# VH-VL binders against b7j9k3: the designs that were tried, part 17

Target 1, 255 residues: b7j9k3
Amino acid sequence: MTTEPGDRAWVLHHYPYGDTSLIVELFTRTQGRLGVLAKGARRARSALARIEAGRPLWVRWLGRGELPVLAQAEELGPFLPLNPLQNLSLFYVNELLLRLTQRRDPFPDLFQVYEETIDALCSEPGEGWYLRRFERRLLENLGWAPDLAHCAECGRSPDAASSEHWLYQAAHGVFCRAHAPDAAVAIEAAALVWLRGAMQTRSMPVWNSSLRRCLEQELLVHLGGRPLESRRLLTAYLRRTQPAMTIQKREEHSE

## First folded at step 5 (VH-VL; framework fv_tislelizumab)

Design s29
Fold by ESMFold2-Fast, scan of step 5:
Structure s29 (fold): chain C 255 residues (1-255), chain A 123 residues (1-123), chain B 107 residues (1-107)
Amino acid sequence: as target 1 above (255 residues)
Amino acid sequence: QVQLQESGPGLVKPSETLSLTCTVSGGSISDYYVHWIRQPPGKGLEWIGVIYYSGSTNYNPSLKSRVTISKDTSKNQVSLKLSSVTAADTAVYYCARVDYYSRGSYLEYFDYWGQGTTVTVSS
Amino acid sequence: DIVMTQSPDSLAVSLGERATINCKSSQSVSDYVAWYQQKPGQPPKLLINDASNRATGVPDRFSGSGYGTDFTLTISSLQAEDVAVYYCQQYYSTPYTFGQGTKLEIK
């Protein structure tokens, strides 16, 4: 078995294999997703024991088949544990890659955005701009991004200075008011302009709720209508914690 | 302000082991990845290797069998050892640092370089 | 290994005129390219990273462009202090590799 040149990677998922090993789904810069066998990773004191999602790695593997053996995995930075909400956001991003990309299909631009998304998630955990940017860039890299610069029917362009609402229809694009299908979701013209340039923006705009709805619907089309496990868990988590949030609001704003 | 300074013997005999030290001042080596790059006289730049936060290393395959990079956190130093040297190893040797950003991007371009130390391999 | 090839090997440009240096990679490196300036007796200095992002403190006359296999460093109005050797570097995959260098001098 020939050892391949090393690569930058992140763990998307891992699961037990046999008595002591793991199968690890990696997202790599030069190879895309790569499934590897981490032999003996679950043994006490294993050199591979620190294979975890949300941690940047340097990896080497043996063989060229569908499931090469992980020869080396080095942690590139300190471990910083994530809170439940941060972990659910990480799970969401990782699940999108697992569901929508194929093994051995490289997306080096998306890899860079992924790294920036993880960094923002850890340093600015309350903000959603990085998730909206990741979603848009993922769709672009897969060739699925709709044209946000022109009405799909008449070709008119959204104006960021306008207070006009446009309409978004998953799989069909954006529409000005006069040409919108009944199934389309309302979105601010400025939100569409922002989303087109999301790769250059690091701040959350006021349209987050509209953007989230439109992008979630677009992604759902490509997921075959089958919802993400991460989003099911997020909904369950928020339902459990909503009473505490409601109580806090009532106590601070009771009038 | 963090600074890097290389030091070494200047002259090394063929077949011997070259040993160089990069001393970090104004900061901790634990906060940085440290790379070694060399430049033969009148030639371009060649990446030698890197030592990561964890102490793990990655080397240029052309040098992997001869090169070892290590760090001593108590002295705030990174060392490069290159065995079985020949005239082809005559070069200016640089260390360069790269900041690590939280759990995010590890940079792989070099913003901060030491001044370089000249190594001549000659009998 | 990825080979980085610069052109021209040397370039003479008059003060105030535009200087253009090219860099080609043997395979696609996306935008994982940096540019360095090296003056005699000094270590290299970072000018550009991610193909087009100007490093902190670098004058605005320096700009980078390109994607995939073809990259360009442009100096819009050459100044005397810009006389140096310029190197491109890919960091798409290890081993990181540099171009052979372009020597820029005043005409």
Scores: ipSAE 0.445, ipTM 0.758, lowest interface PAE 3.3, mean pLDDT 84

Design s30
Fold by ESMFold2-Fast, scan of step 5:
Structure s30 (fold): chain C 255 residues (1-255), chain A 123 residues (1-123), chain B 107 residues (1-107)
Amino acid sequence: as target 1 above (255 residues)
Amino acid sequence: QVQLQESGPGLVKPSETLSLTCTVSGGSISDYYVHWIRQPPGKGLEWIGVIYYSGSTNYNPSLKSRVTISKDTSKNQVSLKLSSVTAADTAVYYCARVDYYGKGSYLEYFDYWGQGTTVTVSS
Amino acid sequence: DIVMTQSPDSLAVSLGERATINCKSSQSVSDYVAWYQQKPGQPPKLLINDASNRATGVPDRFSGSGYGTDFTLTISSLQAEDVAVYYCQQYYSTPYTFGQGTKLEIK
């Protein structure tokens, strides 16, 4: 069994395997997602006992197969405790990676964005702009980002200084009002301009709700129409802590 | 067509650990939440717990100290382990799936069940 | 834990007549109630979710109603294949809990 070189990684997900072990889904800088067997991680005094989401790790593994054995995991920095909503946001970005990327498919630029998103989640809780940035950068890295600079029908460009509303349709792109299909969702021109340059600003855009809707619709296309568990758990959390909001949300999505 | 099939030992001795498996065919275990529900002979239904896509679990508090639900995505299986069994654990054990389009943990209802596997706890 | 209590424990209804099964929760569960049908040797089958929404493939004679603490399953015209035990379930809060069951027979 050959030990592979070490790598920078984050835990996306783990679950028990056998009586004493864990299977861990890692997001690594150079190998992409990597599933590993953490043997004896659930035994008392295990050196692998600190395998948790939200912690930066240095890892080494044995073997080149589809499920190599985790040989070493070292925590690289402090973990800041997250409130329930922050934990749901972490779960959300982790679940997007689990659903939309494959094992052994490296995305080093996306790895950097992931680390920046976790940092912003800890330092700027409740702001949400970092989730929109992550969503956009994920789509870009997977080759799924629509052209937001030109109307898909006429080629006209959105002007951030204009009060004109543009329309967005998942998988099809953006449209000026004259050329929009009936299924397209309204979005401010300034929101499209911000989204193209999301990495250049940290300020919450005033149209965040429109951005959220458009990006969620785009992601849903690539998820095969099935929603994320993190969004279902968010609904359950809101029902427990804010029953009135959960009832309103349920009414909007009831069949 | 997605099917769920429970399997287990049928007979377990008191104080041992009961281990059951739910095998998913025709689809990926990663697309579902999987619940375990049991039914003692001649009695009603008792919810045991759920495993979510993430591997996170939620257990009935009455069983939480003895129960572990886990999944093996490579085998497309969900497992239930129940430690320190007694005659009161004699039941038909069902696994049930819920698609991601559910309405949250407190909104869960069961639209597809496995056929059930009978477990008898006897010395 | 939320306790679900069904009434009656058993019910005998003539073919073609209306059958009514009641379910009461120990606290408000809004409309987060499902109903299941279970025949001997078979797993439960979903009939109703969200108190009143009939599941796909379930005959029109089955209907659900209620909100808060009081729920009803109605079979408008009983058929021979409806002989079964019926369970209500709340999914408003964990642990999810079921009623004790109502045995429906033809007489």
Scores: ipSAE 0.000, ipTM 0.364, lowest interface PAE 20.7, mean pLDDT 80

Design s31
Fold by ESMFold2-Fast, scan of step 5:
Structure s31 (fold): chain C 255 residues (1-255), chain A 123 residues (1-123), chain B 107 residues (1-107)
Amino acid sequence: as target 1 above (255 residues)
Amino acid sequence: QVQLQESGPGLVKPSETLSLTCTVSGGSISDYYVHWIRQPPGKGLEWIGVIYYSGSTNYNPSLKSRVTISKDTSKNQVSLKLSSVTAADTAVYYCARVDYYGYGSYLEYFDYWGQGTTVTVSS
Amino acid sequence: DIVMTQSPDSLAVSLGERATINCKSSQSVSDYVAWYQQKPGQPPKLLINDASNRATGVPDRFSGSGYGTDFTLTISSLQAEDVAVYYCQQYYSTPYTFGQGTKLEIK
């Protein structure tokens, strides 16, 4: 019988349990991901009835096992209605954490980046630089980040002032044109320079699509062949609203 | 439908190491965690330990110094090793799994049990 | 460790009559209690989780209740196939612990 002192957390996912309760997947500052049982959270007058993804919480839990009881949850920020693209981006970021991190594995630096990502997400229509920064920082925290500063073959560095295109190969790194393997994807040298400084960045010029393709391939190496649910939903949404863009994206991702 | 099947030597000598295997069919263990529970003849149930989907483990403090649980996801197998056995370790050994609720979420009661394997510690 | 104590150790009930089994924990376990049925030569089968939630495929005659330290399993109308040993379990904290069992038989 142990009560924890409390922690800052975000809801990644929740689902019904029994008649009146929720299982809640939390991302906490000091404990990493933590599954908790929110007893009676679906009862008409429950204090836990409004535990939702997309807002910061102060939480206390009780118990030492795999599924402790959520003893207290207080909202620390406003609830902002999200448009469909913002909701899909939130789902995507949360799904990456659920699929690629383990319970009770703390990442305080990644927690801060997550908070900044949600903040930026609420002020931008659709996806943007904040998702590319999150992807890079997630890979870094998990020890999976490729070296973007040097050609994997010759050690030459990308020059941001150059119009030269480099090539990216998931799990192998980046290559200058002279040393690129056949299975590599083209990317602007300036995009690689930007991504190396992503911790300090709150904007990017025009490289979002190139970076998205390269980072998606890198993340897929670690997802075990099971596609992300959030990506399936995004593709379906774009097909309904912008058919030509959806077709182009599908063609780009099939290679 | 998920099936769990325990296997082991049946008879083990005092002071030796007991090794048991739990084979899972009809589902992968890569996204689940598996518990070991034992039952001495004519007595109740004792929780031994668990291996989580991450590969980390948690053991009953009474057995922690003697027990190791490991898994091989490519074979869909979970193994239990118990060192320095005595007659008190004679029991039916079960592996059990908690149901999966998506995105790495698990409950802590036992939805699926193997048929059990009998282990006798005797000279 | 949390100790789970069942009462009675054995119970004889006539067919169609109500059977009640009690389980007491040494400290509060909230409603993190499961009940299992075990027949000779078989593994335990989950009946109830969260003190009162009936597991999938379990007949309506089985019900659970309780909170904190006192829990009960009730069989409203005993059938022949209900002859078994019944165990309570707490999953409030590790190590997970079981009651000593209650043997249910027909009078």
Scores: ipSAE 0.000, ipTM 0.390, lowest interface PAE 15.2, mean pLDDT 80

Design s32
Fold by ESMFold2-Fast, scan of step 5:
Structure s32 (fold): chain C 255 residues (1-255), chain A 123 residues (1-123), chain B 107 residues (1-107)
Amino acid sequence: as target 1 above (255 residues)
Amino acid sequence: QVQLQESGPGLVKPSETLSLTCTVSGGSISDYYVHWIRQPPGKGLEWIGVIYYSGSTNYNPSLKSRVTISKDTSKNQVSLKLSSVTAADTAVYYCARVDYYGEGSYLEYFDYWGQGTTVTVSS
Amino acid sequence: DIVMTQSPDSLAVSLGERATINCKSSQSVSDYVAWYQQKPGQPPKLLINDASNRATGVPDRFSGSGYGTDFTLTISSLQAEDVAVYYCQQYYSTPYTFGQGTKLEIK
């Protein structure tokens, strides 16, 4: 067994193993996802007892096999308790990483975006734009992002100042009205410009629903058609435990 | 306990413009997405379009050249205009709402419907 | 446009028996499907959203299932007040589209 020099990491998931231990799914800066055995982590006096999602860690592990042993985990930042909605958003981004990335496959740019997403989730709760950014960046890092700058048939570009709707087809890209296939999903031209990385505002007023649907369809191509548990839980929570939220009035981007 | 109520002329002549109003009581139209759906006699439901809280609209492509949805927040009303009507536009017209549920999530199914208003297109 | 096709067009079921209504989409709509109940002279009422989530105030005898292109609405024990036309709807992509409706009658 060799000791790694240490790495910055986040907990994506953990589950009980044996009487006192946890198996922890980590997302690390240099190794990608890594499964580790946190031996004795469920013991009352364990140095590993505070391993949880939502805070950055400095970790060291022993071994090169399928399940190395977690040797050290130190908190690198303050823990801010998340409300239920923030926790569901964290579960969502963690679920995407668990289902779409492989162990030992590093994505340093995606790691940075993950950290930025957690920071935005904590500092700007309820805004949601950071989830759409995370989805787009995830697709880009995995090599799955479609070209949003040109109609896939004629090469025409969406104009953010236009009120015209374009059409989005997962795995195929975007289409102007004249060239759209029957299976394509309607989306605002301004939403496509925002998603391409213009992202000049942190507000996503009218397009969030359209963007979420298009991005979810793109991700579902790679999820084997199985729904995300986090989305179902969020919808169930909001419907049953909270009355409908007042829609925040926002200046419509590029209207 | 928001209520939606459709109103407008029950009879419209072919080639004229149909104008309908959805009046919201017990809440602000600024808090909802408002949709228009219609149902011809003895037939199924057809989605016409939506107006978002921002005032942006999205229309059924089969109707988009003839349809305009607008709102007046001071009167708490959403309006539907459909130009160049024919007998095929005879239907019960409903307005319906969708609520925002936070975290950038909007529900896209129709939680609440108005009672509907009957429109007959004939000479 | 996504076409939603219901089967059967009409169904007669005895009180207390199970009623099953199917809905098929022309392309995958994930789980973005709602079911509505409409009684004569009334607007549609939401029963199920997200294919399987029962709406607030809807009796637990109503359930929904399905994913992708094939969806089912089940009434486990039919009651007299359940006589209505039932519609499925996709809200996956605009234009939002409805099935043609299934008329449920007591046998």
Scores: ipSAE 0.006, ipTM 0.498, lowest interface PAE 10.4, mean pLDDT 81

Design s33
Fold by ESMFold2-Fast, scan of step 5:
Structure s33 (fold): chain C 255 residues (1-255), chain A 123 residues (1-123), chain B 107 residues (1-107)
Amino acid sequence: as target 1 above (255 residues)
Amino acid sequence: QVQLQESGPGLVKPSETLSLTCTVSGGSISDYYVHWIRQPPGKGLEWIGVIYYSGSTNYNPSLKSRVTISKDTSKNQVSLKLSSVTAADTAVYYCARVDYYGRSSYLEYFDYWGQGTTVTVSS
Amino acid sequence: DIVMTQSPDSLAVSLGERATINCKSSQSVSDYVAWYQQKPGQPPKLLINDASNRATGVPDRFSGSGYGTDFTLTISSLQAEDVAVYYCQQYYSTPYTFGQGTKLEIK
């Protein structure tokens, strides 16, 4: 069996296999998602770095089959513990990748955004703009992103300087007020301009709630309507720790 | 202010082992990834390898059989040893560092280079 | 290994004019490309990372573009201090590899 060249990777998920091993779902720069067998990883004195979500790794593996063996895993930096909300956001991002992408399908641009998302999550907890960026870039990489530059009916473009609200319909795109279907979500024109690629700000002004609703509906179309476990856990956590707020307001404060 | 300073013998004989040191000042090497890059006279740049904060290494396959990178955290130094040298190993040798600021701050492009140390392989 | 090939090997441009240096990778490297400037007797200096992001302190006359296999470094208005050798580098996969260099001279 040939050992592949080293690659930069992140752990999306792992689960026990056999007596002492783990099956690990990696997100790699050059190979996309990759399932590997981490032999003896559950032993206290394993030679492999700790296999845990949120840890950047340098990896090598053996074999081209469905489940290559993890030959080397080096931790690229000290692990910084996450608070519960940060951990739920990480679970959310990882769950999207696990459910919406296939193994061995490389997305090097998305890999870069993933790394930036984790950095922003740790340095700017609660801001949420990085989750909206990740969601948009994920949809773009999968070929599912709607055209946000033109009304789907008339071709008119949103103007960031305008206070006009546009309408977003999952799977169909955006509409100016004159052409909007009944089942659409209101969104500021400036929010659409921000989302299209002018993502230089470290924060998202008052549009975060609108963008969250639009992107959530878009993702649900591609998830077959089956809810995300990470979002269920977030709702339960916020209900327990912030019971005086509505669920929607609690979720806004966590993003 | 963090600085990198390479030092070496200047001259080394063919078939011997070349030993170079990169001294980090103003910070701890345990907070950095240190790369070695070399440049033969009049030629381009060649990446040699890296040592991670953990002490693990990754080498250019073309040099892997002859190269060893190690670190001594008590001296704040990273060393490069290259065995069985030939005239083709004549070059300026640079160390470069990557700061660690967070989970994905390991960079693979080089913003902070040492001044370089010249190595000539001759008898 | 990924091979990085620059063109031209040398380029002469008049002061104030646009200089363009090209870099081609043997396989797609997405946007994982950096550009360096090296003056005689000095270490390389980072100019651009991620194909188009200008490094801190680098003048805005320097810009990078490209994706996949074809990359360009542009100096919009050549200054005397820009005379140097320029290198591209891919960091898509190890071993990291550099182009052979482009020597930029005043015409």
Scores: ipSAE 0.403, ipTM 0.746, lowest interface PAE 3.6, mean pLDDT 85

Design s34
Fold by ESMFold2-Fast, scan of step 5:
Structure s34 (fold): chain C 255 residues (1-255), chain A 123 residues (1-123), chain B 107 residues (1-107)
Amino acid sequence: as target 1 above (255 residues)
Amino acid sequence: QVQLQESGPGLVKPSETLSLTCTVSGGSISDYYVHWIRQPPGKGLEWIGVIYYSGSTNYNPSLKSRVTISKDTSKNQVSLKLSSVTAADTAVYYCARVDYYGRNSYLEYFDYWGQGTTVTVSS
Amino acid sequence: DIVMTQSPDSLAVSLGERATINCKSSQSVSDYVAWYQQKPGQPPKLLINDASNRATGVPDRFSGSGYGTDFTLTISSLQAEDVAVYYCQQYYSTPYTFGQGTKLEIK
C-alpha cells in the first residue's frame, strides 16, 4: 500500500463509528471533502481524540476504497475557544459545505475562502460580512452564481453611485426596476457591486440585510427548501438569551 | 523587523550529519511555522521541509529518510539535521517563515527569508 | 509531485521594454502561485503571491496573471535593477516546488 501525501484540512463534522472510532468529515485543500476513519479516536488518551471543528490540521491518510484510515492529524495553529455565536457561525459554514459539496471534489479557491472566513470570524466576531463573502464564493465555485453585472432582461449594468434599488430573484438573476418579475426582492446597486468583488469592506454595510435575504433565497434553491440545523439552533439561542428583541434584529446583531 | 539567521558548519565530511540552526529575532517561533529551502551552486530552489506551530513536521519525500527538523522555543531556534551527506548536499541553505495564527493560515509562500548559510560537503 | 516549468530559460530585454516570463504547472494549482526575484549573493525576494497579488514594497511595473496551469510574470518597463533570476513556486500541495528559473538580462 502506498501512503497518501499530507494535506491541509479542517474538520466539518464527526460522528461515532463502531465501539471506539469516529468517522470524520474533512474539508481538504487538494481532495475537497473527504470522509476518513479515525480508528480508536474515542479511546482514552488517543492522539486523535481532540479532532474538532474550528481547528486547522495537517492530515495524512492511508488505504484505498470506500473509507481511508486517518493515519496522522497534527494541529497547525493555536486552539482558541469560540463563544456560542462564533460556534453557530462555524456550524453554519460547515453545514453548507456538508449539504452542497460531494466527497473528493476539490475546490482550492473555496478552501482559501473558508480559512479566511474562520480567521475573520475569530478576529471580527459579529460583523458577518465574511459570511456573505463565503456564501457568494460558494455559489461561484459550484457554478450557481447569477450574473450580477447586467439586468437579466435588458443587459443594463447597476451603478453603485445610484440610490435606486435593483431587484434580485433567486435562480433568475438581477433586474432593473422596469423589468423585475413580481417575486423579486429589492437590493441596493452598491450591494451588487460589492458582491461582485468590485470593492472591499471589512465592516457590515448598511445594505447587509438585503444581501442576507438574497443570498439566503439563492442557497435555499439548492438546499431543496430543507432548513439548516445551524439556523434553527441560532434562532433558539437568540430567543433564550435576548427574548425582548425580534429574531431578525437579534440575527443582524449576532452577524 | 522580524529577522531569520541561519548558522552552521561551512564544511561537512561525507557520510556525517549536517546540523544547521535558524535563529528568529523580532518575533516568536511559536507564532510561525518555519520552512527550510536549499539551493545547490548554480541551480534552482528545492523545498526541504517545514515544522508547524504544533511541532509536527512535513518533509520533501526525496529527503524524508535523512531529514529531521525540530524547534527549541526557549532559544527561539529551529534546527535542521540531514544525515548521511554526500557531495550532492552541497548548497546554500535558507530558512523561511510563514505567519500562521489564524489570520494568515492560508499563507504558504515565503515572504521572510534568512540570508542563507553555505554548506560544502567535502573530505 | 507537481512540476513547474518556466520559459524561457534566459531572456535579454532592452531598458524600458516589456519583459514576460511564463510558468506552467503539470497539473492545476488554482491560483496558489508565487513569484520570486533573486539577485547574486542574496536570498529570493517575494514579488507576487496568489498568482496576481503584488507583495508590499514591490514596484507597480511588476504584475502577475494566470490560473490553473498557465502563469505569467510581466515587467512593464524594464529597469537596470531588475537584472536577476526569477522563480515561480506552487503552494497548492506538498512538496512545494519551484520552476527552474529564468535569467533576465539587459540587451
Scores: ipSAE 0.007, ipTM 0.557, lowest interface PAE 9.3, mean pLDDT 82

Design s35
Fold by ESMFold2-Fast, scan of step 5:
Structure s35 (fold): chain C 255 residues (1-255), chain A 123 residues (1-123), chain B 107 residues (1-107)
Amino acid sequence: as target 1 above (255 residues)
Amino acid sequence: QVQLQESGPGLVKPSETLSLTCTVSGGSISDYYVHWIRQPPGKGLEWIGVIYYSGSTNYNPSLKSRVTISKDTSKNQVSLKLSSVTAADTAVYYCARVDYYGRKSYLEYFDYWGQGTTVTVSS
Amino acid sequence: DIVMTQSPDSLAVSLGERATINCKSSQSVSDYVAWYQQKPGQPPKLLINDASNRATGVPDRFSGSGYGTDFTLTISSLQAEDVAVYYCQQYYSTPYTFGQGTKLEIK
């Protein structure tokens, strides 16, 4: 059988198959998501590079159909070490792609954003500003992004210099105070301007919690109301470790 | 810091195999992907192929049946062999590297080139 | 294969004036484009990567722009040392391909 041309890819997910093999969900630059069978991948002396989330690969596959065989996998860089919270954030980003994109549907712009997100994730403690950026860019690439520049009722624009709160409603957009429906939730005007890319920061903004709430509600609409496994694990992690983690983080970062 | 130097016979007869060597100094070939690129006289650049640190290769489909890239880690060298040469294979041959550390490991543009070695295919 | 086409093939510009070189891909390459400068008897030298990021040590008079299929290299104030052939390259998919080159000369 003919081997397909090579491509750059990241591992989104993998699971055991048979005694020594893996089924791998890849996110590729030119083909979108691609499921492959990595024969013998779990053997100690496998010819394939180690298959792990967070590892960039060069891959070739063999066969047409739902589950081609991974013919070549070469590691493009060393594994990026992650703490537990960073690893949960990686799982979250990967799970969004698995749930919201289709196999064989290419998103070269989103592929670049994904790589930028992994880069930022490795330099941050986890659950950071880069997740809000990724969420927004994901919605934009899928054609689901609401208009954040104008009130959905009157067309008025948020002013970043204003301390005025606007209101956000998933699937409907943003509203000034005079026109907000009952179901809308408060968000700072500056947060909307930041999210549109007019204000760039490489740190956790003051509005991160309000942005997270609004974007998670937007994503949940497209997930059919079914929660993400990564978020269930995050909640469990925070409940079990929050006091110890908060103290440790405070000591390590000395604020 | 790191230097790449191509070497080879200069003249090769038609139908024979061209063999070129890229010698790396100031760094280990195990830390780089090494590419081969060629340039015929008065023409543009053509990518030939790459060898990854595992020893796996990827070749330009137009040359795949005739090209072999290999490495000798003990000599810190990467070799290019091109079989069944014709006058169309007359070119300056370059090796080029890409660093692979952290995020920069998956770059596929060439930030460091050798000086090039001229190969003429004639009787 | 992705074909990269440069225009013009040759360009003559006066010292201190702006030089503009264009590169078009046969299909979208996002921003996976690099630009190289090649002087006679020398290997190519990287100028720009990711369509717009200037490589280390490259003077700020060099800039790149573009996305998708249309890319531009600009030299804002031409200097004598800029006489060279310039090549664009896509690295979106293999085989990696280069434009045919643009020869830049002083008027």
Scores: ipSAE 0.024, ipTM 0.556, lowest interface PAE 7.7, mean pLDDT 82

